# VH-VL binders against f4iux6r469to655, part 2

Target 1, 187 residues: f4iux6r469to655
Amino acid sequence: RLLQRLPGCVSRDLIDQLTVEYCYLNSKTNRKKLVKALFNVPRTSLELLAYYSRMVATLASCMKDIPSMLVQMLEDEFNSLVHKKDQMNIETKIRNIRFIGELCKFKIVPAGLVFSCLKACLDEFTHHNIDVACNLLETCGRFLYRSPETTLRMTNMLDILMRLKNVKNLDPRQSTLVENAYYLCKP
Below, E stands for the ipSAE of ESMFold2; O stands for the ipSAE of OpenDDE; V2 stands for 0.75 times the mean of E and O plus 0.25 times the DockQ between their complexes.

## First folded at step 1 (VH-VL)

Design t5 (framework fv_tiragolumab)
Fold by ESMFold2-Fast, scan of step 1:
Structure t5 (fold): chain C 187 residues (1-187), chain A 125 residues (1-125), chain B 113 residues (1-113)
Amino acid sequence: as target 1 above (187 residues)
Amino acid sequence: EVQLQQSGPGLVKPSQTLSLTCAISGDSVSSNSAAWNWIRQSPSRGLEWLGKTYYRSKWYNDYAVSVKGRITINPDTSKNQFSLQLNSVTPEDTAVFYCARGDEYSYGLYYFDYWGQGTLVTVSS
Amino acid sequence: DIVMTQSPDSLAVSLGERATINCKSSQSVLYSSNNKNYLAWYQQKPGQPPNLLIYWASTRESGVPDRFSGSGSGTDFTLTISSLQAEDVAVYYCQQYYSTPYTFGPGTKVEIK
């Protein structure tokens, strides 16, 4: 029944309390149920992603299968979506990439996976992939730009993004999205 | 420039494990823009993709359902190679096995641009 | 799984004449956001691995002669050899990379008439 409370955890204190209560119960079946509940967050509930990522980070030290399962599911989802069907809702792609970005800030998702996702979007610089890349940068780009370990690679990726914007002669909406994402990472 | 060189036995007994290795030159097995694939070819099944391994800050594997969980594809970063282990082989597994690079800027949604020379593996007592 | 079919099973063509090979996918391999078809063509000669000829349905791999061309979109694709040479005797395979598992056509054998 703890999982029924997940959608209501709209503050740091609420998610931390639920996380502590979950730690008293530790079965493989319950951990799989938790991962599925976290993964199936509604596409419209993006505000929950930071709290869910915080919960996963807290549980990671005691229950390593939770972050492993969730990261695998998110990566599989990204791979299935990046080249599939225009008719598939952009909101699913945005939820996926923002969750990956939030988990990256807690070091649950490795920076290399984030860079691979960003590179995939830049390689096929379509309308949807521009939105996905910009959402990823908005979520964790500044974190990666400010980290000594990733600053150089982040700078290179941002330079590629700006070059593609200029070469592809994007419409004003897409051009603005790219510029906003760039300056958010590198003021 | 990229080359794949295969090695391993050409004869395996039924019920045993088939083991092949693919050595990579001109690229890194841990390249984050590639995935490393095994494909087999037989008269009965034609060309059949078996699975892949790829590195994105950690190693991932993806396998075809047809091999029923009896397959393992493992990288070896120190030797710049990757291997195939296929357990509980039957005569139906007799095929020419190829390793191949997927040029996977987007994680294996791409074509195979480089192939190993192929290894005929016969499953027979 | 996406099922690939090819026609004809075998084709005999005189030197210098046009060879046409068809490939069909059980579902569309066109990704409308980038307007690309996730389809490749391979040539396989006896004793050799498949060799990539064409990707994105119509883009020729580096080093592939101009006589090879690919066309089509969605579910129906064609490989054309405009003027068959002796060295083109081989089996030709189409492959989709739209989704895993990656799947290949059964092949079309091209022989000299």
Scores: ipSAE 0.000, ipTM 0.452, lowest interface PAE 15.8, mean pLDDT 84

## First folded at step 4 (VH-VL; framework fv_tiragolumab)

Design a4 (at its last look DockQ between E and O 0.03; V2 from the best seeds 0.00; counts 0 for: pae E 15.6 > 2, placed apart)
Fold by OpenDDE, look of step 4:
Structure a4 (fold): chain C 187 residues (1-187), chain A 122 residues (1-122), chain B 113 residues (1-113)
Amino acid sequence: as target 1 above (187 residues)
Amino acid sequence: EVQLQQSGPGLVKPSQTLSLTCAISGDSVSSDSAAWNWIRQSPSRGLEWLGKTYYRYDWYNDYAVSVKGRITINPDTSKNQFSLQLNSVTPEDTAVFYCARDHYSEYAFDYWGQGTLVTVSS
Amino acid sequence: DIVMTQSPDSLAVSLGERATINCKSSQSVLYSSDNKNYLAWYQQKPGQPPNLLIYWASTRESGVPDRFSGSGSGTDFTLTISSLQAEDVAVYYCQQYYSTPFTFGPGTKVEIK
């Protein structure tokens, strides 16, 4: 019943309220169900990812297995999808990478994982990986760029991105996407 | 106003190289806001994009797979023009060739050359 | 490659009447990041190059009469001439610039009935 409210949590207040209520229903089984529900966020409801991430971050202090399970699932999904070129998977890829990015902003996903994902996309800078990389940067690139501990790494990645944009002779759409992502990170 | 003026021979023998030039006025071939394209049109293949050249702190080319390996698009900054070379032509390459500009504001082809009919025949 | 199709192949319309041309792409040319349709319409008269009419699916190029309008999103697009004029007799093409290679529709011939 409580988990059915997740798709309706379109504000900070709503997700916080749900989080508080969830705390009173704490069990190992319920935690697993929650993680599954969060992971299965609809591909068309990307706006929920930030709120779901907030919930996870809030619960992380007392329920350590929730973030660990979710991050593992997302990482496994990323690794499964990164080499797939099927057009039908682009939305899944975008959902995955944005979720990873949103969780990173709450320090649930370590920066190292984000950079690993970004590197994987840049190493094969074609097709969906361009979109995935740019979506990742749009989600948490600026956050990482402004963080003293990751600013240098992000600077280097952005430099690689711009070089690849030129070398790969991207479509106008992709070129614009890359440029926008870059400037979002480095205004 | 941007204008594109095409020039080149209208007859090419099989296995030879088709060569066309597009002179630009009102814009620069090295503009970082534009790309310079070649498109051909035939009854059998319709309108077909062949490739483009563009400057983004360096020169880059993008070619259609259908003509890749035979096509070269070169800019000439001194003359503010760009050229098309298509090697090893066959009668199937017979078409009206157009040069065209795409611009960052539209990404569509907003300016076209007058077109050049190139016939491949022995 | 994205394949573009058009319907009908030819259209005969009386002067002053509405002409409607449809264009379909084999995959969506709507980009979710900017919410723009990378679709253009061209008019081509005999002996002339194509002339840009519409870009971003619905934006008229400068100098294009108001009677021309573009609509649609994703994979289905429509060019409408609200009141056909004699000078509108031409072949009309849709084109996607979502990804390379850029591809054109086969064209629709518009004639006066």
Scores: ipSAE 0.025, ipTM 0.611, lowest interface PAE 4.2, mean pLDDT 92
Fold by ESMFold2, look of step 4:
Structure a4 (fold): chain C 187 residues (1-187), chain A 122 residues (1-122), chain B 113 residues (1-113)
Amino acid sequence: as target 1 above (187 residues)
Amino acid sequence: EVQLQQSGPGLVKPSQTLSLTCAISGDSVSSDSAAWNWIRQSPSRGLEWLGKTYYRYDWYNDYAVSVKGRITINPDTSKNQFSLQLNSVTPEDTAVFYCARDHYSEYAFDYWGQGTLVTVSS
Amino acid sequence: DIVMTQSPDSLAVSLGERATINCKSSQSVLYSSDNKNYLAWYQQKPGQPPNLLIYWASTRESGVPDRFSGSGSGTDFTLTISSLQAEDVAVYYCQQYYSTPFTFGPGTKVEIK
């Protein structure tokens, strides 16, 4: 019932109100249903990802299996898709990586997972992986750049990104996407 | 070649539950590149997407707002099928119902069932 | 929800002449990451399910005759039948598959004049 309201939570106040109401449904079955609903966010509803990540972070203190299950599902999805080249998967890949990035900003996803995903994209810096890497950086790159614990690793990754842009045959769209992502992290 | 074969009754009484089944050959209901949809068509509403089920690490559903709360779409991996259950039907639910595949490598509804006319009348 | 509209509601065309059907979406169905329009066209004959003709706005499905072509981008799309044949008498629907809920246009009936 309460899960039907998730797609309508387009503000901080709306997701916070739903989160409070959900706390009264704290059962293992309800927690699994919630994680499934959060994971199943529509592929073009990227605005919802920040609010869903906020809900997960709020519930993490008392329902630790919610973040654990969601992060595992997202990591498994990333690994299953990273080498697939078909065009329909690009929107799922973008949804996946932006959700990972949002959860990283809420300290639910560890930075190590973000760097692993970014490294995988940079190691095979081709069409889809260019978009995925840039979307990850747009979501959480500045956060990681400004965090003392991760600044050096992020700086190294950004240096690799710019070297790849300069030596690969990127089309103008891809080059612009890379430049925008870079300067968003290091203004 | 993918084929979708529908089955189920064509007459349903008001307030009862409409139940249809779509059998799949040439693909798997648990394919991670597909989603399995129900669409209906009536003279008053035209083609209307009702919802889908799909497998990505677990089973998920997405239902149209117009039927949410009344609809359930269930996969059956052992029979390679998926079903539609629509509760509390009224004469306005009279339509031809189709199952269809949303295959991400094909990028649209590329395969459709043959259609089942369901009349809600008493 | 993305609302789809079509024009005209019906169209009578002589055999061998060009038929043109327009479709408009209430918001863009162009995805910037892959530069593709998530717009499909279907043909439906009486007693049959819809049959996919065009996806990505302009890509013909396998087995669809060359006389069918799609064009347009963003919110404005066109299906063209370059030389109408007797078997092309049907209702034609556009459909967005950019986001759920997937939505269809109201249809355009094409008849021989």
Scores: ipSAE 0.000, ipTM 0.473, lowest interface PAE 15.6, mean pLDDT 86
ESMFold2 (binder alone), look of step 4: mean pLDDT 93; pTM 0.950

## First folded at step 20 (VH-VL; framework fv_mosunetuzumab)

Design g21 (at its last look DockQ between E and O 0.54; V2 from the best seeds 0.00; counts 0 for: pae E 4.2 > 2)
Fold by OpenDDE, look of step 20:
Structure g21 (fold): chain C 187 residues (1-187), chain A 118 residues (1-118), chain B 112 residues (1-112)
Amino acid sequence: as target 1 above (187 residues)
Amino acid sequence: EVQLVQSGAEVKKPGASVKVSCKASGYTFRDYYIHWVRQAPGQGLEWIGWINPWSGYTKYNEKFKGRATLTADTSTSTAYLELSSLRSEDTAVYYCARDEWLGYFDSWGQGTLVTVSS
Amino acid sequence: DIVMTQSPDSLAVSLGERATINCKSSQSVLYSSNNKNYLAWYQQKPGQPPKLLIYWASTRESGVPDRFSGSGSGTDFTLTISSLQAEDVAVYYCQQYYSTYTFGQGTKVEIK
């Protein structure tokens, strides 16, 4: 079936072709199936997230419930993961936050949600939350920094992040991650 | 316009508890931290703690840990400070303040006077 | 905890004259990697809550008159009112938000 081709869409052209073909199969049931398939992207296939986000953005113009359903699922998953005390695999958290970030670059995920996620990580800036925050910044931080409407917010966020890095006296690996994320956003 | 409106003055006995409210309007409540700061009569400002209304996460000044409880209700855009085991030294004006990024406080409530007297 | 110390405790200045308030932190509130000073100034008039004047040591909050300016770095900071106005009578506080949150003891500014 058409959805079985999703994991093979490793280029813009392939995902665009699939997106066009999918448009001819428009039904509420099929839209739900698509959202589920996109949400369940393998944790080891993070490179697909950008293409999946592109597909969602393309379909958003004619199928408005696809982005809303997916974003809701991702937000719910994020909330579920952050409240779980390191019991979940970090790979799941990274997949989730990177997907949110990729969708933000297409303006599917509102900037407000991204900043909320970042704040949640900053509330308890330890272990997985550091990795999650850095992955989110690496995914969409520069995008938000360069946007006139969010540049100030992102600037402030990054400065607070650097404060936390110093105050918390992070280990060398985590410190390097934070610094890299910072300079990636503010080259 | 951003507004933080606090509950009215309170008079309490030593050992009692007080709960002060701070209702926010004019902005998205979940997007900003709420800090609580108190000021004893004729004295300076003392930070109590903050809450992230979105996550519910709180951070307290060590001085108030165990006695102060911060809560937030996103449905009503209201933050609460509860202070237990009140002492005469707790007599102060209590302020809520808005902070977007755990930094400076850009908006303040009008303050709530809490008087603790025997 | 970082201790903030202001000087003087009180200041009387003639109208139109310069008012200078100093603030010292027990530890640096400058982060070298981003060259930001995590320092704010507030104005509190009688019976009112504090009002933000300056943040990041030298950035003026929107709506704050140009006569207010913040300077300094590291552990030494200064709030300057270039030409004191009658409405500037207030207590001024410095605040660090580098590590937790602490305030100076305040400086009362009055008209001479």
Scores: ipSAE 0.687, ipTM 0.894, lowest interface PAE 0.8, mean pLDDT 95
Fold by ESMFold2, look of step 20:
Structure g21 (fold): chain C 187 residues (1-187), chain A 118 residues (1-118), chain B 112 residues (1-112)
Amino acid sequence: as target 1 above (187 residues)
Amino acid sequence: EVQLVQSGAEVKKPGASVKVSCKASGYTFRDYYIHWVRQAPGQGLEWIGWINPWSGYTKYNEKFKGRATLTADTSTSTAYLELSSLRSEDTAVYYCARDEWLGYFDSWGQGTLVTVSS
Amino acid sequence: DIVMTQSPDSLAVSLGERATINCKSSQSVLYSSNNKNYLAWYQQKPGQPPKLLIYWASTRESGVPDRFSGSGSGTDFTLTISSLQAEDVAVYYCQQYYSTYTFGQGTKVEIK
């Protein structure tokens, strides 16, 4: 059916066309199926996240439960994984946080959730949390830095990030990742 | 208005445990750390630890690690300090305090006197 | 840990006169990258919790009278009350938040 086309929507035009076709399937069962399909995006297909977020933003006006369900599922996933350190979860954590970041740029995820996620990663700035924080910043950090409502809070978070980098003795890969994320946000 | 309301005074024997509550109102509870700070009679202030109520992360002053446990219940906007293996030196007023993650404490609870006596 | 030492332990000042409290840290609390001193001042009146007066060494908290000012950098900090009022009788604490959270021992301010 239409959901099988989701992984193939690798352009703005393709996701927009699918979104138009999906508008005519406005039933609760179809909306739940869509949310489940969006949430289960392959961990290796991160470029799809922007297109999926665009679809959600387009549908949000007429299908308000789609963004609500998806955001709740992503927040629940973040919290279930944030304390887990095993390497098999890193790809899921990255997918999760990038999806949250993309949805924030489309005004679906509130900035408050993004700051809560970032704050949690900075609270225990080791291991996966470094990579997760940097991926979040790469996804929506500049957007939040340039938005008047969030500029000050984003600036404070970036100051904390660099202080932690300097005192935590990060390995070269993570140190470079932090610097790249910082300067991407604050050019 | 921001308000932190703590549970009432406690009297405990050495070796017992105490659990102090701190109910927050007037702000979004999950967006701020809750710190615990104590003050022995006639003495200065001593930091115990903090909790991030959203994530559940905690940090403890090493002096209290193993004896202090910080928890939070976001459904009731309440933070808790549990201190075990009490001794007379633990007699103090225990404060909760709010921190926007910047490191300084912009609002404080009224304090809870914990007295440890034989 | 960063040890915070205040001087004097006790200070008696005439009403309307200037009160000066010093706070020294055992290591710098200035973070060079953002040029901020991680230092706060609190006022504590008898039977009350501490109240935030100043953060970032010199930034006055909302609602704190202009007679309170903070200064200093690195390891040496000063809280100044330019014209002491009766309501300013309290114990004053400095606190660093550069590395963990430690307080000075307190300075009691009284009217002469």
Scores: ipSAE 0.324, ipTM 0.767, lowest interface PAE 4.2, mean pLDDT 91
ESMFold2 (binder alone), look of step 20: mean pLDDT 94; pTM 0.957

